# VH-VL binders against Chromophore lyase CpcT/CpeT (cpcT): the designs that were tried, part 30

Target 1, 201 residues: Chromophore lyase CpcT/CpeT (cpcT), of Paulinella chromatophora (Freshwater filose amoeba) (b1x536)
Amino acid sequence: MSASLSQLVHQLSARFNNQQQAFDNPPLYAHIVVNCRPLVHLLPGSLLIEQSYAMDPLKPYRIRVLRAQTRDEKLIIFSYSLSDEQKYWGSVYEPERMLKIEEKDLQAIEGCNYIVRKKNSNFIGEVEPGCRCLVDRKGVTTYIVSKFELTNKGEMRTLDRGHNPVTHEQLWGSLGGVFEFNRTTDFSKEIPYDWIEEWKK
Below, E stands for the ipSAE of ESMFold2; O stands for the ipSAE of OpenDDE; V2 stands for 0.75 times the mean of E and O plus 0.25 times the DockQ between their complexes.

## First folded at step 14 (VH-VL; framework fv_dargistotug)

Design r5 (from p5 with heavy chain S102K; at its last look DockQ between E and O 0.80; V2 from the best seeds 0.00; counts 0 for: pae E 2.2 > 2)
Fold by ESMFold2, look of step 14:
Structure r5 (fold): chain C 201 residues (1-201), chain A 120 residues (1-120), chain B 106 residues (1-106)
Amino acid sequence: as target 1 above (201 residues)
Amino acid sequence: QVQLVQSGSELKKPGASVKVSCKASGYTFTSYDMNWVRQAPGQGLEWMGWINPRTGDTTYAQGFTGRFVFSLDTSVSTAYLQISSLKAEDTAVYYCARGFYKGYEEFDYWGQGTLVTVSS
Amino acid sequence: DIQLTQSPSFLSASVGDRVTITCRASQGIDYYLAWYQQKPGKAPKLLIYYASTLQSGVPSRFSGSGSGTEFTLTISSLQPEDFATYYCQQYNNWPTFGGGTKVEIK
């Protein structure tokens, strides 16, 4: 489904923040900025994602490369880590630095892909089943359970929780800790024309 | 600690109306959709639809589009189910249940249920 | 609507038994299936979602498997508190529930 894949990449290619939520609820929600921007020199669907606190936007707490593809009639976002992550912190604000990221720098993160459905004019995604997306937080290994919704109006909601891999008990992420983002900058015009052509095949 | 607390049992005659409440606590009420599920005596579970606390948008499952109305009072984190022109076949336990997105989800927390009995 | 058929409708078992319950969907639902436990007079309790992911606080003797159209809930060693009715629910589209499987003491 090339049309849905193109729409997903267009809607992901943006800067989002939860400023309204954070300012309306200062004791409850950190102010987060999510930048997701096309890596135009890499394989079709490649996006650099940086997640940071708004107070420190050049020192993201997470940097990854995503690759949106259609596989077996399913819409999937593949997740990759970067070698030398700190070298690329803040690159999402500097396209010349983004161009230095190469395919050889990407390592697939087993179990951390998102399976995406298009429903009700929106995209909803969940980390693939199997409890295999392992992240270390504060010296403890957890698996992440992660959901997102991305609307056709530029709204994004995310829910992330970490669980003990053995007992399955939740170790982090509040039960009502849904982050609610709005699009603040559009990067979709940076999507290469030849990606769109490739998706039509 | 997420909790959904529903109003008490109701005994009604055919043709009356009932309004069931579901008060949420322990999470941000507007961050999740509220679903309603019916269980007739000795029978299984039947999804009735959802309401979005952020927008007020609703969806009703087939068979629930006429006499069943979902509503909210976000100031007290409460969802409501109103059933008008009650019929004997409406006798059931009615549950509220929390979901992430408009019925395309599992329901992680449920209210204790409200028995509505409709008898002549 | 996607119809879910549970088998068996009733199951008689002893404490310590390994029990299996199946849920068959009328069309492919990928991994979008949840399992619930309901005790008499109580609300359903989520056990498993996404076909195989155990909900936090649920004992590890419960497990789920399957994808597409066929799914299984397994209780590896039945405990006294596990006598209940079990329901599957799909959420690939607007949710529907299976007819239930009542697990009774033998």
Scores: ipSAE 0.676, ipTM 0.885, lowest interface PAE 2.2, mean pLDDT 91
Fold by OpenDDE, look of step 14:
Structure r5 (fold): chain C 201 residues (1-201), chain A 120 residues (1-120), chain B 106 residues (1-106)
Amino acid sequence: as target 1 above (201 residues)
Amino acid sequence: QVQLVQSGSELKKPGASVKVSCKASGYTFTSYDMNWVRQAPGQGLEWMGWINPRTGDTTYAQGFTGRFVFSLDTSVSTAYLQISSLKAEDTAVYYCARGFYKGYEEFDYWGQGTLVTVSS
Amino acid sequence: DIQLTQSPSFLSASVGDRVTITCRASQGIDYYLAWYQQKPGKAPKLLIYYASTLQSGVPSRFSGSGSGTEFTLTISSLQPEDFATYYCQQYNNWPTFGGGTKVEIK
């Protein structure tokens, strides 16, 4: 399991881009950049994730800290929000700014953890069941339904949707289908050796 | 809106072949896998396998190898199921169903089904 | 393959009744279970996936629960249009379906 955790964190540690998809079908797919970069000074498995439109990469529409861990022999990615998160917008492009993030700045988001399966050499993750991962968008509260596939070839596919907490109707999300990302930058070399050693315990 | 529209009912003799089509619309065809599910008259559902519209890779469930062939025409967002050397026991409704990940997900949209009847 | 056993196979209930269908897996499948509704002559319709997530457009009277090897589909107040056969399906491994539960309205 430790090997799988290490592999998961390595594969997550990257910049992803769906440029080709957006180019091929602009009406259905926005051009998105996803940065997932190790927070090397925090607890093992910590990653800063920023999701931005390619036209404005320094203003993410979503920023969180993810922490991949094993619990009960399962892979779980815990999700945290950042206090005063605007301070850290675009910090994935400035590692020195990332170092200013402290553990005390992290707030666990109830119901927003990912349960991750390893299938062959790929990982597939989903927000934990219960429809509890709440987010406000444009003044409307929805719960997030989210899936991702991560391949060992540097590909990532995501499907994110927001649903009405009462009626369960989908209010936002992919119209054309799955977002298809390719790995454009590798941050896995930034993973501290100490993390790897910790996972071996 | 997402739709899967299948070809019409088929009546075939034993030994013949049939090709069922499933035309997808309302979403990016190559972004989801296409599964095939069989349902014999008065029976339950059987997963037959899936095809990846992106790569063309296919996986067939046990019992559905050999005479069953999945194929694609991505230019018209259509998946096909061909059954050769038809047998009476192949009489069933065949469904195409959209899936997310290599058969390890739920099927959120289904075709209306195609009845294939094999009779002498 | 993972076998799914549904119970009961047949269920008769009146409008307004609370209906519960059980699906038992031969081995642990975590939360990777879906429920479908199929009416005569129609294709299956996805109701619930990931054990408890309601598919968009599905009435809130439907709910799913469970994890591991035991799962339940609940209809809090049965409606006339709920006459159908219900199937569970696991996707922790290669997909397999339960044998179905036919719900008849009294």
Scores: ipSAE 0.536, ipTM 0.864, lowest interface PAE 1.6, mean pLDDT 93
ESMFold2 (binder alone), look of step 14: mean pLDDT 92; pTM 0.942

Design r6 (from p5 with heavy chain S31N; at its last look DockQ between E and O 0.72; V2 from the best seeds 0.00; counts 0 for: pae O 2.2 > 2)
Fold by ESMFold2, look of step 14:
Parts: structure tokens; sequence; C-alpha cells
Structure r6 (fold): chain C 201 residues (1-201), chain A 120 residues (1-120), chain B 106 residues (1-106)
């Protein structure tokens, strides 16, 4: 399982772009950049993730800290929000600002962790069961159905939808829409050797 | 709004071939994998395998290699199941069903089914 | 292959009854279990996935529970339109289906 955890963190440590999809489908898909980069000074497996429109890369619409770990022979990505999020916008492009993020700035987002399976050299992940990952959108509370697939060739597909917690009606997200990203920048060389050694124990 | 519409029923003799179509609408065809499921008359459901519309890769369940071929035409959002050298035991309803992962997920939308009857 | 055993294979119940159908897996499948309803002449319809998550548009009288090797589908108050055959399906690996449970309203 330590080899799969290392592979997962390596594959996640990248910049991803859906430019081909956005170009081919201009009214249907926004042009998105996803940056996922090691937070080398924090606990092993910690990654800063920023999601932005490509034309406004320094104003991400979502910023989070992820922490990939093995628990009971399962790969889990723990999700954290940051206190004072706007203070850290764009820091994924500025390593000195990334170093200012501290453990005390992280708030666990309960129910929003991803359970990850390795299948046929791909990683497939989805939000943990229980419909507990709650977000407010457009004044309505929803639970998120969120899925991703990450290939060993650097392809990433993501699907996010929000559902009514009582009726399970889908309230936002596309029933047929999947964002399709390609790897454009490799951050995996930034992964600390100490993390790799810790995972072998 | 997602819809999978299959071709009509087929009556065939042993040794013939049949090609069942499954036309998708209401979503981007290449975003999901296509699966085929068989149900013999009065019997349960049997997964036959899948095809990945992004790569063309296929996987066939045990017992469905050799005579069963999955294919697709992304330009018309259509998946196909071809069965050659038909046998009486191939009499069944054949369903297409979509999944997000290659057979590692539930099937959220199904075609209406295509009855293939093989009779001598 | 992971074998799924459904029980009972057949049941008869009255409108308003609480109905429980079980699905047992030959090995651990975590939470990767779905339930389908199939009416005569129709395609299966997804009811429950991820063991307990209700599919959009499915009546709330349906619920699922379980993990590992034992799972249940419950209909809290059986309605006339619930006459159907119910199938479980695992997706921890290549999909397999249970043998089905036919529900008749007596």
Amino acid sequence: as target 1 above (201 residues)
Amino acid sequence: QVQLVQSGSELKKPGASVKVSCKASGYTFTNYDMNWVRQAPGQGLEWMGWINPRTGDTTYAQGFTGRFVFSLDTSVSTAYLQISSLKAEDTAVYYCARGFYSGYEEFDYWGQGTLVTVSS
Amino acid sequence: DIQLTQSPSFLSASVGDRVTITCRASQGIDYYLAWYQQKPGKAPKLLIYYASTLQSGVPSRFSGSGSGTEFTLTISSLQPEDFATYYCQQYNNWPTFGGGTKVEIK
C-alpha cells in the first residue's frame, strides 16, 4: 500500500488544464486550471490545491489543503479548509508564500474525505459514504457527489454534483458533464524524500 | 435528460450474426464508459463487459470472449454489440448501461433493452 | 468472481408492510454495492448506490444499509407500484449481480 500512496501523491503533484475540452466545447466548459503542489513543511502527503479560471489564475474559486494517507489498508485523501483563504490565493505559484501555511491554519472538513482505489494503474476516488459532505450553494444546503479518475499518463477526470440532503434531487452540476484535464506541469520532484521514507515504514 | 436508445428486437437463426446499437443523448458520450448486460428469459442479470469511448479499450467478462465484440462510433454517440455464430443460448435481452468508471461503479442509466431471439 | 447471494428469492407482502431483502457477498466489498428495481419488460432502474445513497428520483421509502459482506434493501411501507424483482450488484471489482428477489403484493 506504501507504493500506491507514493504513486498517488506523485500523480496528484501537478498542474492540470482542460484547455482542449474548453476549446472544443466553448459554451459548455469553462477553461479551468488545477494546481496541486506539495506542502513540504507539513505532515507527509500534504498538498495545496487551487482551482481557478485560466484567465484569472491568481483568484482561485477554490483553495484547499489535501492530505493523502493510508488508513486500514485504504487510500484516503483528507480535505482541509484554510483559515483566511484569500490571504493564500495564488500561493501555489509562490513557494515562499506556501511555506507560511501552518498546521493550525487547517480545518478538517468532516465528511468530505475521498476514498481512493487503485484500479488498472489508475486511481479512482470519490467522497466518503454517508452524504455528509455539505456545502451551501445559491442559498441551499447540498451534499456533494464528487468523483475523480487519475491515470498514469497524467489525465484527470472530475465530476462534482450537489444533491438535496432529504430528497436526493440533484440541484447543481451537470448530469452528463465531466471535466477532463491533462497534466501540464510536474511538481512531483518537490515531494520530500523524508515523506517517501516515512511511507516505507 | 440522459437517454440510451437501443435498436429493435431481432429474430435470427443459429450461425447468423447480429449487431445491436445503443445511441446516447443528453450527455457527452466520451465522458462515461459503456457496459453491456445480458438477461436470458426469466433469468437474472449478467455483466458482459465494457468499452472505453476515450481509448477504444474493451474488457470482456469470462464467457464473452470470442463471439462478442463491442465497438462504438463517437461521431454519432453510438455503441454497438456484435454477436457472431449465434447459438440458441444467446437468446436474451441485451442492455447497454453507462458507468463513470470502467465497470467499477453502479450503472445509473440503462437502454430499454434489445431482445435477440435465436431459433432454428 | 465475487458471488452475491440474495435472500429471499421470492416474497409476498401486503401494502404497508416493511420489506427487507438481503444481499451477501462471498468476500468483503466495502461499501461498493448497488440495488436495482426491474419491472416486467423494463430495464433495471438504479435505486441505491454506495450501499446507502438513494438515487435521485427514488421514493424515500427505499433505503439501503450494510458494508463488508452483508447488505440490506428496505422498503419501509410497501406500495402497489413496488411489485418488481430487485437485484443487488457489487462493483468492488468486475460487476456481478445477485440472483434477484421477486416481490409480489398479496
Scores: ipSAE 0.668, ipTM 0.872, lowest interface PAE 2.1, mean pLDDT 90
Fold by OpenDDE, look of step 14:
Structure r6 (fold): chain C 201 residues (1-201), chain A 120 residues (1-120), chain B 106 residues (1-106)
Amino acid sequence: as target 1 above (201 residues)
Amino acid sequence: QVQLVQSGSELKKPGASVKVSCKASGYTFTNYDMNWVRQAPGQGLEWMGWINPRTGDTTYAQGFTGRFVFSLDTSVSTAYLQISSLKAEDTAVYYCARGFYSGYEEFDYWGQGTLVTVSS
Amino acid sequence: DIQLTQSPSFLSASVGDRVTITCRASQGIDYYLAWYQQKPGKAPKLLIYYASTLQSGVPSRFSGSGSGTEFTLTISSLQPEDFATYYCQQYNNWPTFGGGTKVEIK
């Protein structure tokens, strides 16, 4: 399990881009950049994740701290919001700014953790069940249905949707299908050795 | 809106072949897996396997190897199921059903089904 | 393969009744279970996935619960259009279906 955790964090630690998909079908797919970079000064498995439109990479429409851990022999990615998050926008491009994030700035988001399984050579994550991961978008509260798949080839596939908490109708998100991301930058070399040692315990 | 439209009912003799089509619309065909599910008369559902429209990779469930072949024509967003050397026990309704790339997903949209009857 | 056992196979109920269908897996499948409704001559319709997530457009009287090896589909107040056969399906491994539960009018 420790090996799987290490592998998961390594594969997550990257910049991803769906440029080809967006160019092939602009009406259905926005050009998105996902940055997932280790927060090396925080507890093991901590990653800053920023999701941005490619045209404005320094203004993410979503920013969170993820923390991959093992719990009861399961791989879990815990999700945290950041207090005063705007001051960290684009910090994935400036590692020195990331260092300003402290544990006290992290707020656990109820119902927004990912349950991760390893199938074949891929990791598959999905927001925990219960329809409890609430988010406000454009003044409308929705719960998030989110899946991701990390392939052994470095690709990432995602499906993110927002649903009405009462009617369960989809209000936003992937309509044409999964988003297909390619790994463009590797941040896995930034993973501290101390993390790896901790996971071996 | 998402739709899967299958070809019409088939009546075949034992030993013959049949090819069922499933035309997809309302979504990007290559971004979802296509599964095939069989249902014999008065029986339950049986997963046959899936094909990845993006890669063309196929996976066949146990019992559905050899005579069963999945194929694609991505230019018309259509998946096909071919059954050769038909047997009486192949009499069933065959469904195409949309899935996800992992192959470990639920099926959110289904074709209307195609009845294949094999009788001498 | 993972076997799914549904109970009961047949269920007689009246409009307005609370109906509960159980699906038991031969091994742990975490939350990777879906429920389908099928009416005669029609294709199955997805109701619930990921054990408890309601598919878009499905009435809120349907709900799913459970994890591991035991799962339940609940219809809080049975409606005339709910008389049908219900199937559970796991996707922790290669997909397999339960034997089905036919909900009939009493």
Scores: ipSAE 0.411, ipTM 0.826, lowest interface PAE 2.2, mean pLDDT 93
ESMFold2 (binder alone), look of step 14: mean pLDDT 92; pTM 0.942

Design r7 (from q5 with light chain Y31W; at its last look DockQ between E and O 0.68; V2 from the best seeds 0.72)
Fold by ESMFold2, look of step 14:
Structure r7 (fold): chain C 201 residues (1-201), chain A 120 residues (1-120), chain B 106 residues (1-106)
Amino acid sequence: as target 1 above (201 residues)
Amino acid sequence: QVQLVQSGSELKKPGASVKVSCKASGYTFTSYDMNWVRQAPGQGLEWMGWINPRTGDTTYAQGFTGRFVFSLDTSVSTAYLQISSLKAEDTAVYYCARGFYSGYEEFDYWGQGTLVTVSS
Amino acid sequence: DIQLTQSPSFLSASVGDRVTITCRASQGIDWYLAWYQQKPGKAPKLLIYYASTLQSGVPSRFSGSGSGTEFTLTISSLQPEDFATYYCQQYNNEPTFGGGTKVEIK
């Protein structure tokens, strides 16, 4: 399982964008940049993720800390929010600012972890079952259905929808809409070797 | 509105070939993988395999690795199942169904099915 | 291959009854199980995925539970339109389907 965890973290450690999709399909798809970069001073598997519109890269609409681990023979990505998120906006472009993020700044997000499977050299992941990953959007609480596929060729596909927790009615997200990202910058060389050694034990 | 519309019923003789079509609408065709599922008369469901419209890669379930060929025409958002050297036991309804993860997923939308009858 | 065994193969019930259908996997499949409804002459329709998540547009009288090797589909108050065959499907590995449960309305 340690080889799959190392591969997952390597493949996640990148900048992705959907430029081809956005330019080929205006205005159906926003131009999104996803940065996912190792937090080398934190526990093994820690990554800063910032999701932003390409025209406004320093004002992400989502900033999180992820921690990829093996738990009970399963690959799990734990999700954390940051205290005072705005303080850290754009840090993914400035490693010195990333170093200011401390373990005490992380707050686990109940029900929002991803269960990950490796299939045919690809990683596929989805939010844990139970409909417990809640977000307030457009004045209503929804649970998130979120899926991703990450290929060994640097492609990332994501599907995100919000549903009413009582009726299960889909309230946002396209029924057929999938964001299609390509890897544009590699951050995997920043992964500390001691993380890889720890995973071998 | 997501739809998968399949070609009409086929009556074939043993040894012939058939090509079933599945035309997708209401979503970006290349965003989901296409699966094929067989149901013999009065029987249960049997997964046949999938095709990835982004790469053209295919996987065929055991028992479907010879006479069954999946293909695509992305210009018309259509998946195809071709069955060659038809046998009587190929008589079944053939469904297309979409999935996100190339066969490691639930199937949220299905075509209406195409009955292929092989006799005499 | 992962084999799925559904129980019962047939059942007959009255409108308003609580109906329970079980699906047992030959090995652990975590939560990677879906339930489908198929009416005569129609394609299967997804009801439940991820063991217990209700598909959008499916009536709330349908529910799913279980993990690992034992799973249950429940219809809390059977309606006349629920006459159908129900199939479970695992997707932890290459998909396989259960043998089906035909529900007859008295």
Scores: ipSAE 0.766, ipTM 0.901, lowest interface PAE 1.4, mean pLDDT 91
Fold by OpenDDE, look of step 14:
Structure r7 (fold): chain C 201 residues (1-201), chain A 120 residues (1-120), chain B 106 residues (1-106)
Amino acid sequence: as target 1 above (201 residues)
Amino acid sequence: QVQLVQSGSELKKPGASVKVSCKASGYTFTSYDMNWVRQAPGQGLEWMGWINPRTGDTTYAQGFTGRFVFSLDTSVSTAYLQISSLKAEDTAVYYCARGFYSGYEEFDYWGQGTLVTVSS
Amino acid sequence: DIQLTQSPSFLSASVGDRVTITCRASQGIDWYLAWYQQKPGKAPKLLIYYASTLQSGVPSRFSGSGSGTEFTLTISSLQPEDFATYYCQQYNNEPTFGGGTKVEIK
C-alpha cells in the first residue's frame, strides 16, 4: 500500500490543463488549469490544489489542501480548507508563499474526503459517499459529487457536480461531461525524500 | 442531451451473423466507455463487456469471447456489436450503455435496446 | 465473479407505501453499487450509484444505503409510475447484476 500511496502522490503532483478539450469545444468546456503541488514543509502527502480558469490563473475558483494517506488499508485523500484562503491564491506559482501555510491553517472538510482505488495502473478517486460534502456556490448550498481518474500516462479526468441537499437535483456541473486534462508540469520531484521514507514504514 | 440510439430488431437464422449499431450523441464519444448488456426474454441483465472509444481496447466478459466482437466508428460516434455463428440462445435484447471512463462504473445512459431473434 | 442476491424477487405494494429492496453481495464491494429501474419493453434507467448518490432527474423519494455486502433501495412513497423491475449492479469488480425485484400492484 505504501508503494501505491507514493505513486498516487507522485501522479497528483503536477499541473494539468484541458486546453485541447477547451479549444475543440469551447461552448461545453472552459479552459481550466489545475495545480497540485507538494507542501513539502507539512505532513507527508500534503498537496496544495488550485483550480483556475486559464485566463486568470492567479484567482482560483477552488483552493484546498489535500493529504493523501493510507488508512485501514485504503487510500484516502483528506480534504482541508484554508483559513483566509485568499492569502494563498496563486501561491502554487510561488513556492515561497506556499511555505507560509501552516498546519493550523488547515480545517478538515467533513464529508469531502476522496476514496481512492487503483485499477489497471490508474487511480480512481471519488468523494466519499453520503452526500455530505457541502459547499456554497453563489449563495446556494450544494453537496459535491466528484470523481477523478489519474492515468500513468499523465492524464487526468474529472467529473464534478453540485446537487441540492434536499431535492438532490443537479444545480451545477460540466455541461459536456468529463473534463480531460493533460499533465503539463511535473512537481513530483519536489516530493521530499522524508515522505518516501515515512511511507515505507 | 445524451442519447444512445440503436439499430432496429433483427431476425436471423442459426449460423448467421448480426451487427448491432449504437449511435451516441449529446456528449464527447471518446470520453466515455461503451458497455454492452444482454437480456434474454424474461431474464435479468448480463454484462457482456466494454470498449474504450479512445483507445479501441476491448474487454469481454466470460461467456462472451470468440463470437462477440465490439468495434467502433468514431467518425460517426457509433459503437457496434457483432455476433457471429448465431445460436438460438443468443435470442435477446442487446443494450449499449455509457460508462464513465474509469473501468468498472455505473451505466448512466442506455440505448433503447435491439432485439435479436435467432430462429430456424 | 461477485454474485448479487436481491430480496424479495417479487413485491406487492400499494400507492403510497414505503418499499424497501435489499441487495446482498457475495463479497465486499465497498460502495460501488448502482440501482436501476426497468419497465417492460424499456431500457434500464439509472436511479442510484455509489450506493447512495441519486442520479440527476430521479425523484427524491428514491434513496440508497448500505456498504460492504448489504445494500437497500428505498422508495419512501410508492407512486403509480414506480411499478417496475429493479436491479442492483456492482462495479467493484467485473460488473454483475442482481436477479431483479419486480414491484407489482397489490
Scores: ipSAE 0.691, ipTM 0.905, lowest interface PAE 1.1, mean pLDDT 94
ESMFold2 (binder alone), look of step 14: mean pLDDT 92; pTM 0.941

Design r8 (from p5 with heavy chain D33E; at its last look DockQ between E and O 0.71; V2 from the best seeds 0.00; counts 0 for: pae E 2.5 > 2)
Fold by ESMFold2, look of step 14:
Structure r8 (fold): chain C 201 residues (1-201), chain A 120 residues (1-120), chain B 106 residues (1-106)
Amino acid sequence: as target 1 above (201 residues)
Amino acid sequence: QVQLVQSGSELKKPGASVKVSCKASGYTFTSYEMNWVRQAPGQGLEWMGWINPRTGDTTYAQGFTGRFVFSLDTSVSTAYLQISSLKAEDTAVYYCARGFYSGYEEFDYWGQGTLVTVSS
Amino acid sequence: DIQLTQSPSFLSASVGDRVTITCRASQGIDYYLAWYQQKPGKAPKLLIYYASTLQSGVPSRFSGSGSGTEFTLTISSLQPEDFATYYCQQYNNWPTFGGGTKVEIK
């Protein structure tokens, strides 16, 4: 499973955007950039992820730290929020600011980890079962259904929906609203060799 | 509103061919895979395979390689199942069903089914 | 290929009964199991996915549980509209379906 973990982190370590989708469908899809970059000074598998509109790349609407690990022969991406998020906005473009993120700044986001499967060189991931990844949206508490697919050709597709925790009614997210990203910048060479060696043990 | 609408029932003789259509609406056709599922009269469900509407790539389950051909026309958001050299055992209801891109997912929306009857 | 065995194949029950249907996988499938309801002449309807997550619009009397190789679908108080055939489906690999469980009027 160590080979699959290394592959997952390599394929995640990139900049992605949905430019083709956004330009082909301007009223339907915002133009989004996703940057996911190794935090080489933190525990193995740590990645800074920033999601932003392409017109405002230094003001992400979502910034998180991910940590990809193997647990009981399963691939899991743990999700963390950052203390004082705005301090770190745009750090994915500024390596010196990335280095200032410390383990103590990370707060686990309960119920929002991803369980990942490798299928025929593709990775498919979804939020852990239990309906526990909660957000408040439009005054209503929802749990998130979130899926991604990452191909070995650099494609990433994401689907996000919010549901009522009691009735399971879908309250937001398009029934067919899949974002389709292509890889535009490779960060995988930044993955520390000691992470890869640690995973082999 | 996601909807899959299939073509009507077919009555065919052995040796003929049939082409079942499945027209999708309410979502981006190329973002989801189209699966085909067979149900013989009084029997359970049997997955036949899927087609990737972005690439046209197909995967056929064991037993469905050969006489069964998946195709699509993205300009009208329609998937097709063609069965050639029809045999009596091909008598069944054929469903189209939507799955997420990779095909390793539940089927959240189904067509109403198309009955194909093959009789002498 | 992953085989799914449903039990029972048939059951007879009355309105108000608690009904439990079991699906057993030939190998581990983690939580990647869905349940469908099919009424005569109709397409299958997704009830539960990810072993225990209720599909939007499905009544709360339906519940799913299990992981690995054994899964259950439970109807806590059977209603007249619940007389149908129920199928499990795994999606840990290429999809396969269980043989079905027909729930009939006692």
Scores: ipSAE 0.583, ipTM 0.846, lowest interface PAE 2.5, mean pLDDT 90
Fold by OpenDDE, look of step 14:
Structure r8 (fold): chain C 201 residues (1-201), chain A 120 residues (1-120), chain B 106 residues (1-106)
Amino acid sequence: as target 1 above (201 residues)
Amino acid sequence: QVQLVQSGSELKKPGASVKVSCKASGYTFTSYEMNWVRQAPGQGLEWMGWINPRTGDTTYAQGFTGRFVFSLDTSVSTAYLQISSLKAEDTAVYYCARGFYSGYEEFDYWGQGTLVTVSS
Amino acid sequence: DIQLTQSPSFLSASVGDRVTITCRASQGIDYYLAWYQQKPGKAPKLLIYYASTLQSGVPSRFSGSGSGTEFTLTISSLQPEDFATYYCQQYNNWPTFGGGTKVEIK
């Protein structure tokens, strides 16, 4: 499990881009950049994740801190929001700014953790069941249904949808289906050795 | 809207071959796996395997190796199931069903099914 | 392969009834369980996935629960259009289906 956790964090630690997909079919897929970069000064497995439109990479429409850990022999990615998150927008492009994030700035988001399983050589993560991951979009509260797949080839596939908490009807999400990202930048070399040692315990 | 449209019913003799088509529309064909599921008359559902439209990789369930072949024509977003050396016990409705890339997901959209009848 | 056992195989009920169908797995499958509805001459329709997530467009009277080895599909108030056969399917390993539960008119 330790090896799997390490591998998961390494594969997550990257910049991803769906440029080819967006260019091939602009009406169905926005051009998205996902940055997932280790927060090396925080607890092991901590990653800052920013999702942005490629045209405006410094203004993410979503920013979270993820923390990959093992719990009860399972891989879990815990999700945290950031207090006063705007001051950290685009910080994935400025590592020195990331260092300003402290543990006290992290707030656990109930129901928004990912349960991760390893199948073959791929990791598959899904927001935990229960329809409890609530988010507000354009003044409307929805719960998130989200899954991702990380391949050993550096590819990432995601499917995110928002559903009405009462009727369960889908209100937003991919019209064309799965977003397909390619790894464009590797941040895995930034993973501290201390993290790896901790995971071996 | 997502649609999977299969070819029409088939009536074959034992020993013959059949090729069922499944045309996809309303989504990016190469972004999802295509599964095949068999249902004998009055029986339950049986997963046969899947094909990855992106890579062409195939996986066949136990009992569906040899005479069963999955194939693709990505230019027309179509998946195919070919059954050779048909037997009477191959009489069933065959469904194509869309799944996520992991191969370990639910099937969210299904074709209408294709009845293959094998009779002497 | 993982075997799924549904119970009951046949269920007679009336409109308005609360209906519960059980699916048991031969080994732990966490939350990776889906439910389908199939009507005669039609393809299966996805109702629930990930044990409890309702597929878009499915009426809220359908709900799923459970984890590990025991799962349930519940129809809070059976409607005329709900008479059909229901299947559970696991996808923690190579996909397998339950034997089905036919819900008939009492």
Scores: ipSAE 0.712, ipTM 0.908, lowest interface PAE 1.0, mean pLDDT 94
ESMFold2 (binder alone), look of step 14: mean pLDDT 92; pTM 0.940

